# VH-VL binders against LIM domain-containing protein F (limF), part 15

Target 1, 197 residues: LIM domain-containing protein F (limF), of Dictyostelium discoideum (Social amoeba) (q86i44)
Amino acid sequence: MSGQNILKCKKCQLEITNKIITNHNSDTFHEQCFVCKLCSTPISDPYFTDKETGDFYCAKCEVIRNDQSKPLRESLGFCSLCYKYFRQNEDILTIDLERYHIGCLKCTICKKGINNEKYYREKMTSKLSNYCCEDCFEKVDKCNGCNSMTLGQTLLAMGKNYHANCFKCFKCSEIIKPNSPYSINKQTNTPSCQKCN
Key: E = the ipSAE of ESMFold2; O = the ipSAE of OpenDDE; V2 = 0.75 times the mean of E and O plus 0.25 times the DockQ between their complexes.

## First folded at step 6 (VH-VL; framework fv_pozelimab)

Design v03 (from u01 with heavy chain L101F; at its last look DockQ between E and O 0.44; V2 from the best seeds 0.00; counts 0 for: pae E 6.3 > 2)
Fold by OpenDDE, look of step 6:
Structure v03 (fold): chain C 197 residues (1-197), chain A 118 residues (1-118), chain B 107 residues (1-107)
Amino acid sequence: as target 1 above (197 residues)
Amino acid sequence: QVQLQESGPGLVKPSETLSLTCTVSGGSIDDYYWTWIRQPPGKGLEWIGYIYYSGSTNYNPSLKSRATISVDTSKNQFSLKLSSVTAADTAVYYCARAYDFGYYFDYWGQGTLVTVSS
Amino acid sequence: AIQMTQSPSSLSASVGDRVTITCRASQGIDNDLGWYQQKPGKAPKLLIYAASTLQSGVPSRFAGRGSGTDFTLTISSLQPEDFATYYCLQDYDYPLTFGQGTKVEIK
């Protein structure tokens, strides 16, 4: 019985059952585990590894970590997005206990800075939330599943956009995963998973 | 293209209040740091302060007690008031737009000379 | 306040010359430095921001370098339209402060 070599994620030590990320050391990771410790974005080359903690840092965040102005960052605080320090008496935006430079947090649609409390956010299961300004909110496409705002990655099916978790089988209500086979009822224009076909 | 234009009296008496307005055209006053900078004749530049379109202000400590910057979004204008002026306040006053994050001034008014004289 | 010291205060140069202006900060300001050009009777014009990034529309003969405390503006080949006063500006901390300026004159 050829013991199927279970691939484990070096970060979380759990089995990898989906997409495998392999780094230059031939270590294997979950896609969600091979991310920058600071900005939580997927790691791309070049990246850095903290020798003590084993955490990964993207090139941009590594520069920030090594910033000579670290004492100032600690004293004045820093932006939760760009991690640059706040200047003395700088106007900042506070959202959900996080602080941002004015204009640093941008609308996903128009790319203008979110500068007030009148904003909308899209909660994503595996990614950072996207934000939308008040002006763009009404113009933003809505998920055909939940009727909420779609800003990030969406699934296009039957000419409509869906959040990943909102594309469900019409028969069993189970989530149809991206790239999973499904059928469309031509009369009702509804999707059915492979099990329900 | 965004344009800025200073307006106000060119002559102010000592102890009076200098008042200037900057009119912004070709763009909205939203989402920028609207700044006042002055330059005494034959001298360098001095940052006075800014107002964010939301109303937040920051002033040079050297002028904080005397300077007031305001914004009128309905008129697409922002203003500077400098109280208790002296001859030292004689300068060309510029309004400028600063953008995030760098607070660099990418658009300037042409400047207006304000002379403090009795 | 952070003090910005430019050197020299003035210089004479000819068309085609390489010109270098230095700006020194009283403390580290990372790359939070801009360069402005001012012609007589005109408002300053942004040339370079973030120490080395050329503003859109500015000729490539202008170059900014430096980080920390020492910065330089270089004009690789001086053109007739480049005769002006140049100012550095730090935006590392408030209040924002300018250098005293460097006047580039025709030799």
Scores: ipSAE 0.017, ipTM 0.580, lowest interface PAE 5.7, mean pLDDT 85
Fold by ESMFold2, look of step 6:
Structure v03 (fold): chain C 197 residues (1-197), chain A 118 residues (1-118), chain B 107 residues (1-107)
Amino acid sequence: as target 1 above (197 residues)
Amino acid sequence: QVQLQESGPGLVKPSETLSLTCTVSGGSIDDYYWTWIRQPPGKGLEWIGYIYYSGSTNYNPSLKSRATISVDTSKNQFSLKLSSVTAADTAVYYCARAYDFGYYFDYWGQGTLVTVSS
Amino acid sequence: AIQMTQSPSSLSASVGDRVTITCRASQGIDNDLGWYQQKPGKAPKLLIYAASTLQSGVPSRFAGRGSGTDFTLTISSLQPEDFATYYCLQDYDYPLTFGQGTKVEIK
């Protein structure tokens, strides 16, 4: 008969009539209410809640928020790697949307500073990247799926290195997850997912 | 295994320039914040400033008009020049390495006394 | 500049005593506080960084505590090699500043 579901936003206590966002506790929210208070990004695990205001903070911004005794530093911004606010008159390095202390940005392999113009970048997300100096680039493993460098996680499959998202079924091109079964065509040495084998 | 060693004149005349060099051995100068710190005899420690190996500097405001820190990566050295010295600049001068995610000093030179006297 | 005030300026103690040195910052500095030991004629030696983390090779009798404005260095059982002057250092903001020192002498 009546198919009405009445859901209230946990943040603002008002009825949700549009898109419903659900957290791991089965609480429901408006889309605009389930964002980080400081950076406005959509909330994902882990996150923190201010019990007095109901505001949400992503893990990165929780570090910044707990530094409430540093009000003069707030306008200077913070390092994308260590999450410490920048000091007055401090030189910083900016790459796209990411800002770093000059000594915090390092080659993933040798840990030397990346402050010269010869570096190689592997994007992990729109806001996070791995970096590699020129010397280490010549030694880095390449993905057998896309032939680009692998600085982060490597998946060893069929005796070869892959990015996690580059190990795909030969027939349907769907990603084969590390724990998922697959078959190998021994003549072509190509993988097939369960669906396609 | 990194070692730092200060060198330079132990006596400098008033109004002249104090010049010190720190030689880094057992490691490369191609990272870290390379720092000068001084201590007047029988007194406490004063941070002078640093240079990051790529050229970025910062100085104690009390000395900024007179202090210059530079680096020579080919010699694995960094240096302090302090102009227009007076008797108040008499101190033991230390070079030190600042840790790259914090500014704590894990390696120090032995220190060199510089006396400003006519 | 952030002022660091140590207390006491000096103390006399015997081997085996428990010794506590305090350092107070003129503003909140989070845990950006280090402790250094200096013996006569020698350079300072790092003992503790980030308020409470022992540097490699430092005996466990040294302990750092505190955050914000109030910090302590404790030596749980003073040894003969611990007679020295101790300094705190804030690395929260420039200029970096040391406390005036606490001299620990044999009684």
Scores: ipSAE 0.035, ipTM 0.558, lowest interface PAE 6.3, mean pLDDT 83
ESMFold2 (binder alone), look of step 6: mean pLDDT 92; pTM 0.943

Design v04 (from u01 with heavy chain L101W; at its last look DockQ between E and O 0.33; V2 from the best seeds 0.00; counts 0 for: pae O 4.4 > 2)
Fold by OpenDDE, look of step 6:
Structure v04 (fold): chain C 197 residues (1-197), chain A 118 residues (1-118), chain B 107 residues (1-107)
Amino acid sequence: as target 1 above (197 residues)
Amino acid sequence: QVQLQESGPGLVKPSETLSLTCTVSGGSIDDYYWTWIRQPPGKGLEWIGYIYYSGSTNYNPSLKSRATISVDTSKNQFSLKLSSVTAADTAVYYCARAYDWGYYFDYWGQGTLVTVSS
Amino acid sequence: AIQMTQSPSSLSASVGDRVTITCRASQGIDNDLGWYQQKPGKAPKLLIYAASTLQSGVPSRFAGRGSGTDFTLTISSLQPEDFATYYCLQDYDYPLTFGQGTKVEIK
């Protein structure tokens, strides 16, 4: 029997049958659902979520939304995530030459703000970045394929978590895409793609 | 829900150091900006400063030279020290939690009166 | 520091009255303004943040408006529990600064 993973879109609540987008909260979306509210551009890091409406805004549109504070952004600097200006004497976090409000960049696991240089970034193929604080790092599940930290999109197969690109056919080593049919060898507990089964 | 409670001596002599502690319960002191605010009797409110749970601080310039805020995450507490106190420092002192980047305060302690008198 | 000036300093009103309190900033503060209610012997309570957003649990009779330098808090129909002192707070720049307060008294 072929196994199938079913994922639902957090926005429309419908099944995702094509490309899966996973945000920093580990929520999954249709590609067409994870788009900017203003320009309908596919979302990539950095992006902003409206706390009231839940709408997403791309970096460009977020800057536009904050245009009223442009003089302050220019004089005081602004957060690379939310694009709001820094208040006078506000403490900020600097990561990879990008500046953030303390607490703006959040751990994917505990949702606490990243506040120091002791953080971990998930290896992912998506344009989105998932971060983990030092407190949660040891508690985070590892990918059964690559043994690295899993924060965002994961595929559960055979009771184990995989990065999307780490779930591969045991026979041909090709990536088994989410929602693609595959078979499990009951003796070896390994997956085989449709071509190899 | 989160609760804050101030504790410390209600009487301090001039030139001495005022010391207060805020105990947080019902939630972790992790994250958020933990703030001290004071109110002289019959007067308005004055922002003293905050500490982020990681230890980052920001003070009112009017008090910066005298104020020290610290945090003890193991005890779920943060503290205020105000040195060289005068009668002008007589006030109800409040601890509060700032939710959004230290901008507004959604939870407050009951406040504790500190009187500076010889 | 940014100065916040409230008007009036005090007012008398009756239950059911519409009450309006004004807060003016010494400079533009966008929508970085909060409103607090304080009753005697109690800590301030957050009512509104970001100029117009009601804090959770705050009755809808409270409304905040304004941007830039002029802000208003309106109580559409004053209730007995609304007699208190109200403070505006700017969070546009540090140090954070409060208005001097507006005492709403019973007529």
Scores: ipSAE 0.024, ipTM 0.599, lowest interface PAE 4.4, mean pLDDT 85
Fold by ESMFold2, look of step 6:
Structure v04 (fold): chain C 197 residues (1-197), chain A 118 residues (1-118), chain B 107 residues (1-107)
Amino acid sequence: as target 1 above (197 residues)
Amino acid sequence: QVQLQESGPGLVKPSETLSLTCTVSGGSIDDYYWTWIRQPPGKGLEWIGYIYYSGSTNYNPSLKSRATISVDTSKNQFSLKLSSVTAADTAVYYCARAYDWGYYFDYWGQGTLVTVSS
Amino acid sequence: AIQMTQSPSSLSASVGDRVTITCRASQGIDNDLGWYQQKPGKAPKLLIYAASTLQSGVPSRFAGRGSGTDFTLTISSLQPEDFATYYCLQDYDYPLTFGQGTKVEIK
């Protein structure tokens, strides 16, 4: 149904021609339009909407937006993990535009603080992530779909580990559910769902 | 349970360097903000500064030019050096652990008196 | 730096008395205030953090109140073990600063 596939972003009212983001009300958005108004990070649960403007705010920026007071401590910002305000003259760790108290970002495996080391994140749910230091990352299994770590629940397929949402049909890119049959192209070593087979 | 114990010389001459060590037992130094606090005899308490095990430090501006806090994770210890001491540096020196990232102090050493005198 | 001023500097009281100690900050510090008890020759002991939250193992006769700039520590019925010097501490911003102390003495 060709005419029924035109989707408009609820934020900007323009056609969506690429990745489609859908909220709990089945509204559709461009990836770049479903972001926090203050920090521009992609929205995940929980998030907040200003009823007057339609703008979205992540949980941490909602705290900032609701606080009309800006004493010196609060003007320094807050830690992305513990949401406590920074104090003057303390060292902070900045990774990918997020700021943390020294020692707040910890490896899930060894529990040591991630200081100036590269870290790896595995999102488990909309609210829960695992973090891993570089040393521990070398020792854990990786998803063969996305090459990220698999500390959480995994699917074993074709002799390899995958996140549940990373094992996809080569032809249609739909997720192959754990109990669904699939075929393997032996020359390319790629899976196909039964619909595409 | 976690215990902290200060050690070091009780008498230091003016212009010399005060050096103290805090030994942590019953817990690991691999977390928390490890802090030095001092109290001149009969007077109140003064926060000196802290170290996190990876080397991050912060100091009272009044002492920043003279104070150095360091950590030795292999010995589960952290230390204070205070250079160029005067009689005003005579105090009981405490080591303490800051609990929760709110920086309040839940464990303290017994304190050690350091007298600066000729 | 944030200055913390305690009142009174000392007081005399009897077992069973209600005692109130005040602490004032030189600027707003929200509820980022702790109360510590110190006995002679001993290290301070944490009683209350976040202005009003009782530390584990501390008797309920201790109560903290206040926010912003004005804070109080109340001991509702003074016991023999409560004769000590009490300090407030702001942990709102660095450097961390203590009040000058309040000595509670046997009358």
Scores: ipSAE 0.241, ipTM 0.652, lowest interface PAE 3.8, mean pLDDT 83
ESMFold2 (binder alone), look of step 6: mean pLDDT 92; pTM 0.945

Design v05 (at its last look DockQ between E and O 0.32; V2 from the best seeds 0.00; counts 0 for: pae O 10.0 > 2)
Fold by OpenDDE, look of step 6:
Structure v05 (fold): chain C 197 residues (1-197), chain A 118 residues (1-118), chain B 107 residues (1-107)
Amino acid sequence: as target 1 above (197 residues)
Amino acid sequence: QVQLQESGPGLVKPSETLSLTCTVSGGSIDDYYWTWIRQPPGKGLEWIGYIYYSGSTNYNPSLKSRATISVDTSKNQFSLKLSSVTAADTAVYYCARGYSYYDAFDIWGQGTLVTVSS
Amino acid sequence: AIQMTQSPSSLSASVGDRVTITCRASQGIDNDLGWYQQKPGKAPKLLIYAASTLQSGVPSRFAGRGSGTDFTLTISSLQPEDFATYYCLQDYDYPLTFGQGTKVEIK
């Protein structure tokens, strides 16, 4: 269980003690560390990773970076994840009407490419979807709130992972927002919001 | 560590089908482009094609009509078939592992010579 | 297909020499170029990918430069083990194509 282990940020190599960002490579980050290199915006899907530096770029900035390939993107099409053009005769993956380079869309757990219809998506309110292959689905940590798989951004509290909207006050059932103060009932190990303290 | 090894007959008659297998050891066939490359004696390198671990393929147009690459994940192998061979197909054949996003071949087999002769 | 032209086809050099090999693409290929070293009877070995990124374990005396159509591989100080044939490979578009090779021989 990921909640019981010390998680380190892939970027800064420091321990993650609060919000955990998990990318499609199963790497974990601080929220402030998983940002676009150019605009410093928090990364959301789709995004690009620079092959040489390992830096992340948001979709907007990646389009700018790939401007030199604009004619090819227009003629050949481009990946919905990395926005790079499709090479001539390159096989592509089509999921949910989106086209991807083979290998771009990966399972967030095992890092293997999603290349068939046997995949699962994490449904997050107002958040990006992460993908999980069939093989890893049973092994994925579950949200302590909703009992569904957690692949992307989660809140670690009391040694358990929560979707952001699933971390709720035990007393009033209101969502406890990230970085909001809360108390823990030592007997029940349940959170209570500041209003209910 | 991952190693690749080519296997198959070293001699093939003209008009027959060249068949080679690459065995991957030290790891499973995963998210890579498993590639075939050949080199005629004393000549340069020619990319033949690849198969992604999922089965997706891409071929050199010069060989597309004759080349078939397949993968057997259960055996951790991928294969090349080249039909209607001629003397021009005499070469050392290499299997190699290629990365996603970009085609860089970091692991190669030792290569196997296939001679086309009557 | 994109044609890759290497120059020179062969060169003679001594240990300690600075060696430069050029690869030219028939069209722009951004930084989608790799360099390989091949010794007789051996498979090619990846040296550089993405035009300038050294593969893990490759000595720092090897350097790749360039973008667009013109690329160079430089060996800052040739070592005895560096005598081999070198190939560039474009991975900008399919089919992948190699240069014709540059043989680095001992003077």
Scores: ipSAE 0.006, ipTM 0.556, lowest interface PAE 10.0, mean pLDDT 84
Fold by ESMFold2, look of step 6:
Formats: structure tokens, sequence, C-alpha cells
Structure v05 (fold): chain C 197 residues (1-197), chain A 118 residues (1-118), chain B 107 residues (1-107)
């Protein structure tokens, strides 16, 4: 469009044709250009810019980036929970390709560190997971929707425990949210959401 | 309130094994780094190593070939064995509690002097 | 191993003085430094961790500062019970290492 101002991304200098991201200095960026170089998350204040490359770093990753100039310890990597580099010759806990200091990953129930003998995981729909130790595993209730253990928040419905996303309307299969009203068909013992009753 | 107390022989002959036990009271051996630290008389402090309650250990490289730290959770105790001792191993030995992923030592035993001599 | 060098090795001071003790690491250690007080015949006592965080029950006259390689412990108004030996400890990497100590003596 000749004669009208074309918005350009300050990072890559190319035209912005879709969603526009603006920082506190009114600079404009593509969504994919205003992310942390190390972790790829969207940039928010405070953040840092490498003057030579133009790359952005979130505050957490700026600490990690500057620490990466340290001696051979840097090659050992860092804990996925506390973000401190591993020390020489220490044991580490590896779960699902993530690495942790011994004792950084906690049992959701007793809050003691998960050891390297045995653990159990509640798989979630995001990167978030809950874990429990062997002793607590034998005491945990299970979800009556999916039959998996419940470590996080639960919904008590119809006298049974469910994950928040596992209590669904029989008619439409949509999730019945916590504290939302629902009806029960007495003959079939099935729940219906307010929209379907 | 957690308390630590060292026990063991105060005198050990050269070439023998120094054996110390730390008894934990007022709490359980759990989610901490259970640590041994020593101090030769009139001198500074030297970190020996730790055991995490699940059995994970780490040692000062200067002592790694001779030191063994173990835990007995049923007795609420952890121990140090240091083999092939010499006069250089004469020190006050402390047990201490470190944080799960930090080694800020917030609780120490009173210390026990171990003398290595014939 | 990371070497921790304290200065001075000893100092003489009077009650009420402001005292500053320095600890230098042989490499960067971020804020992974603790300060400990030891009185004769006693175990060390944690004063400060993470370079500047005061341990519970420690008087506010104790202050820690620094990051990287250079750290200080300051006692703003020395009290009779503060005459002791002070140690820094790096917990950045194994083996954990203490400074050689700074003895604060009564003048």
Amino acid sequence: as target 1 above (197 residues)
Amino acid sequence: QVQLQESGPGLVKPSETLSLTCTVSGGSIDDYYWTWIRQPPGKGLEWIGYIYYSGSTNYNPSLKSRATISVDTSKNQFSLKLSSVTAADTAVYYCARGYSYYDAFDIWGQGTLVTVSS
Amino acid sequence: AIQMTQSPSSLSASVGDRVTITCRASQGIDNDLGWYQQKPGKAPKLLIYAASTLQSGVPSRFAGRGSGTDFTLTISSLQPEDFATYYCLQDYDYPLTFGQGTKVEIK
C-alpha cells in the first residue's frame, strides 16, 4: 500500500502483516521475533538485549547466559526447577528428559524430595506434572473419570473424586466445571450440565 | 527442634580407620544434605562430603579415596569412615545439616575431637 | 577447587566500631556465599546465606554484600558477643570451600 505507513519489525526489519507486538518504547515486532533467545518464551519486562546480535533474553536467561562463560562446570547443564548449574560429581535426577538436583523435585503430597529409587507421575495436558514418592503413592486416590491417580486439585462429584477436566456431561461430553450446577439422572446415575438439562 | 550429636573414639592409631556417627534428634533424617566438616586445632574448616537421605553421596576430592559416608534412616544416624589415617587427620569433626540444593549449614553438632597418634 | 581468600586475617576493634571483612573468590560464584561465626570451642553459626540474606535470629547489625568474586561482611556496631572468628563459604561448586578465617579481637 503505497502512500501509507508500513509497520516493520524492529528485530528483523521486515513488514508486519499480522499480530503486532509492542514494547514499552513503542517498538513493534512480529510475535516470533520478540521471544527469549534461550527459552523461546515471549518477552516481558525486565529483559535484556545483546548489542552485537540483537537477541533478547528474559531476566532468568540473562543470568544463565552470563553464567555460561564460566569454566567447565557450565557443560554440566542446570536444574529444570531452580536453574542453578549442576556441581561437579553430583548425582542428578533425570525424569522425562529433564534434569534436577537431588531433592529439588518434591512429592506433591508430603513435600519431601523425590529420590532416585522410585517415583510416580500424574501426567497433565501441559508441561506441568505432579509427582509423588513411593510411600505416598499407596495412599493416593484415583480419578473416577480416567482411573489415574490424583495428586493435584480434585473435584468431588456424585460422591467420587475426579480431575477437574474428567467430570463431563453425559449428553454433550463437555467438562462440568467445579462449583457449576449439574443434574443427575436417577435411573442411569449420569450427570448432565445445566445447558443439557 | 532438630539437634545433631557426634560420637565415636577420640583417639585413633595411624593407618587405622576413623569412625564417627552423627545422631539426629528432634526430627528425622530426610530431605537434607547430611554433611561432615572438620577443623584441625587452631585452623580453618574443611568440607569432607555429604550424604542425601536416599543414599546419594559426594566427597572432597582430597579425601574421596579414603572417606565413606553412610546413613541409617532406621536409627536416625549418619556416619563417617576415614581409612588409613595419619596425624594430618587430627581435627574436630562436625556433622551438619545442609539444605536440599543449597549447602547453607543451619544446624551443626557440637563437634568431637579426634586425635591420631600412637 | 575454588579458593576463598579472606582479608584481613585478624583485626582488633572496640565495642561500637564498624567492622568490615572481605572475602574474594578465585572465580565468579554468583551469590553462592555464606558467612559463619565461630567462637572458641563452639561449632560455627550461620549468619548469612546467598551473600546477603540474614539467617533467622541473627541481629540486623550483620550485613552481607557482594556478588561474583568480591564479598563483604559488615558489623555496623560491634558488640561484646561479636568477638569471634568469621568464615566465608562458597556453595557454588564442589568441593565446598571456606575462607581461611578472620579473627576479630578485642582491643
Scores: ipSAE 0.148, ipTM 0.621, lowest interface PAE 5.5, mean pLDDT 83
ESMFold2 (binder alone), look of step 6: mean pLDDT 92; pTM 0.949

## First folded at step 7 (VH-VL; framework fv_pozelimab)

Design w01 (from v01 with heavy chain S56T; at its last look DockQ between E and O 0.18; V2 from the best seeds 0.00; counts 0 for: pae E 8.3 > 2, placed apart)
Fold by ESMFold2, look of step 7:
Structure w01 (fold): chain C 197 residues (1-197), chain A 118 residues (1-118), chain B 107 residues (1-107)
Amino acid sequence: as target 1 above (197 residues)
Amino acid sequence: QVQLQESGPGLVKPSETLSLTCTVSGGSIDDYYWTWIRQPPGKGLEWIGRIYYSGTTNYNPSLKSRATISVDTSKNQFSLKLSSVTAADTAVYYCARAYDLGYYFDYWGQGTLVTVSS
Amino acid sequence: AIQMTQSPSSLSASVGDRVTITCRASQGIDNDLGWYQQKPGKAPKLLIYAASTLQSGVPSRFAGRGSGTDFTLTISSLQPEDFATYYCLQDYDYPLTFGQGTKVEIK
């Protein structure tokens, strides 16, 4: 019963003795063989395969790989938004250790390019952020859950603005999704999800 | 459709300052790179410099000591000043919009001839 | 500054001819090259950017090729409206520099 299923990595053709990675075609790989050739991140859709070498590339690194300037400018780095290498003596904007072309990064509200002047950031994911120029920052609503600005998806609840992920049940701290039912404790002015009623 | 139009004096005396304005219509100046390029009569094209709408500039080193490019977003305009002109500065001056990080000139003005003579 | 040298300086051709214009950079510029068309009394018009990418609205008879230092613009079947002066432009480094131009004339 307990198997003699000897699985071979489609990338290297050697036996898989540890964690098995399976793609959408049911091909099997070593964990270290199903990674982007350039950045070594685990491959997920969408990804690209070099027809000649069988190497895999994530979407970000496929853009970099197709840039013909890579051998000549690799030490200059690339823009974190458009993934093109910087040209020599090019103006760059540095935010939170990430580098961008001047003008690639835009205010979410007014769509003006963010430059080295004052700006404000709303982190959406570990890899995505919204940005706001000073003029627009003075006009944006603040989240009543975390007191940070609301640039992305906004929930109006209990007459106040919230980030979608900041409107939580007072009792269990689970996110109350938009249009989900909830009750209000009128003495404390706190929301409760349906399960905590 | 975006349109660019150069304006300014067609005649400038030697040693004085050449001043040109490019007016942008059918679009906003608030995102692109804006460029000045000149062409002496019967000769090739010379890049003068560019400005991003926020004020960041780059200039041709041959003109850097004399050239100033500025932007006025409230008027949807950008300008060139070239000081201490000589007859060698006689040219058709073009303004242009630069696309894709400021490198591709997809819209051009019609050009204006500036003659430097007494 | 990066020097851009075009060849030929001028050429004569007939309608229907295949025309090739060459542009050479004094150093490697990757694919940071554009091609512009200029008719007398008119502003230049962008044809090709990133060495080979056709600008919107430009006829498919125009094709750009090359990388590094050697680039070509080809017109596969010359039309009457294609008689003009053609310039290459490098945008690899400042200052941006144009080639000297190639005048395409009626034979």
Scores: ipSAE 0.012, ipTM 0.524, lowest interface PAE 8.3, mean pLDDT 82
Fold by OpenDDE, look of step 7:
Structure w01 (fold): chain C 197 residues (1-197), chain A 118 residues (1-118), chain B 107 residues (1-107)
Amino acid sequence: as target 1 above (197 residues)
Amino acid sequence: QVQLQESGPGLVKPSETLSLTCTVSGGSIDDYYWTWIRQPPGKGLEWIGRIYYSGTTNYNPSLKSRATISVDTSKNQFSLKLSSVTAADTAVYYCARAYDLGYYFDYWGQGTLVTVSS
Amino acid sequence: AIQMTQSPSSLSASVGDRVTITCRASQGIDNDLGWYQQKPGKAPKLLIYAASTLQSGVPSRFAGRGSGTDFTLTISSLQPEDFATYYCLQDYDYPLTFGQGTKVEIK
């Protein structure tokens, strides 16, 4: 019995038995499901996706949607991930001074929603961070510099993992850039930059 | 295909606690909101509350003081407790899956009648 | 809480008839409205969400319209299987609230 790979609609999660619509992410939809939420017109480029609900908005309706109840929406704020405004009585997760819908912020490892204060953050840049749930955090490698998790690009030195900005000269504390020459003190097993050698 | 089934006693005495469980099969309880809705005989539908798989809950303010919804991910179940019941709590109780993070209900249990009577 | 007023409470119709049900919200709810069909002894079934989006598998004779406060469900040609009670639901804000329901009966 050839297990026919049943195509499911990303929107409604039901089987697609008729015309299949495929978006730029290779997600499949019923024809009636790939429509603008506001005007119910079939979606054409460019379109916007509500990351919380999965709803689609055409360019025209996106403008309208954003203007609707603007004063109230602005007062409530918006999710730092999906950028959808919060509803008045909606549960919100506050992490690192940012607010999120419940379920929007995901663990980088297991992709489950971060829904409580039991999380770990890997700061990649001033604006970009990876988040990890407690369960996954125990399983990931840690930076020898900051003891935080290493999920992104890491530098392996002296058998240990470092964030790029955490690998520093022992003498002058300057960051040793990836692929930059450095020396190792064999006694202390610490790195020194070229200037300090 | 996702299936939901309500279970629990069909009769509860006044002032006692109504307790129901919804068992989910054919899919994971993870990453969804799960909802309880009730319908008194011959009347309309009332939203009771919802729970996220992580345990976050929202309740109808009319029932908030009495309603407790919980989730057991290991059993793929979520439950409703309603304390201090009266005759007004007699209803068919439905569990449902809330898609789009709780904005509409695509899968429902068959419902279970709970009668509050002395 | 947002109040949903559904009308009429009941109507009688014949097979082939056009049926229109209305739902009014006590405040603006954008297009955050769903329609459900319920047959006796059965759980409600989702027909329409986002005011006008037809749920997969639902016949095209069902149509939802409206935005803001006024919404309509239309059955263009009533079929024997369409005799049921219909409910609107707002999902604009918590708590979620249903209309009182409209019973569509056989004339």
Scores: ipSAE 0.019, ipTM 0.584, lowest interface PAE 5.5, mean pLDDT 86
ESMFold2 (binder alone), look of step 7: mean pLDDT 92; pTM 0.939

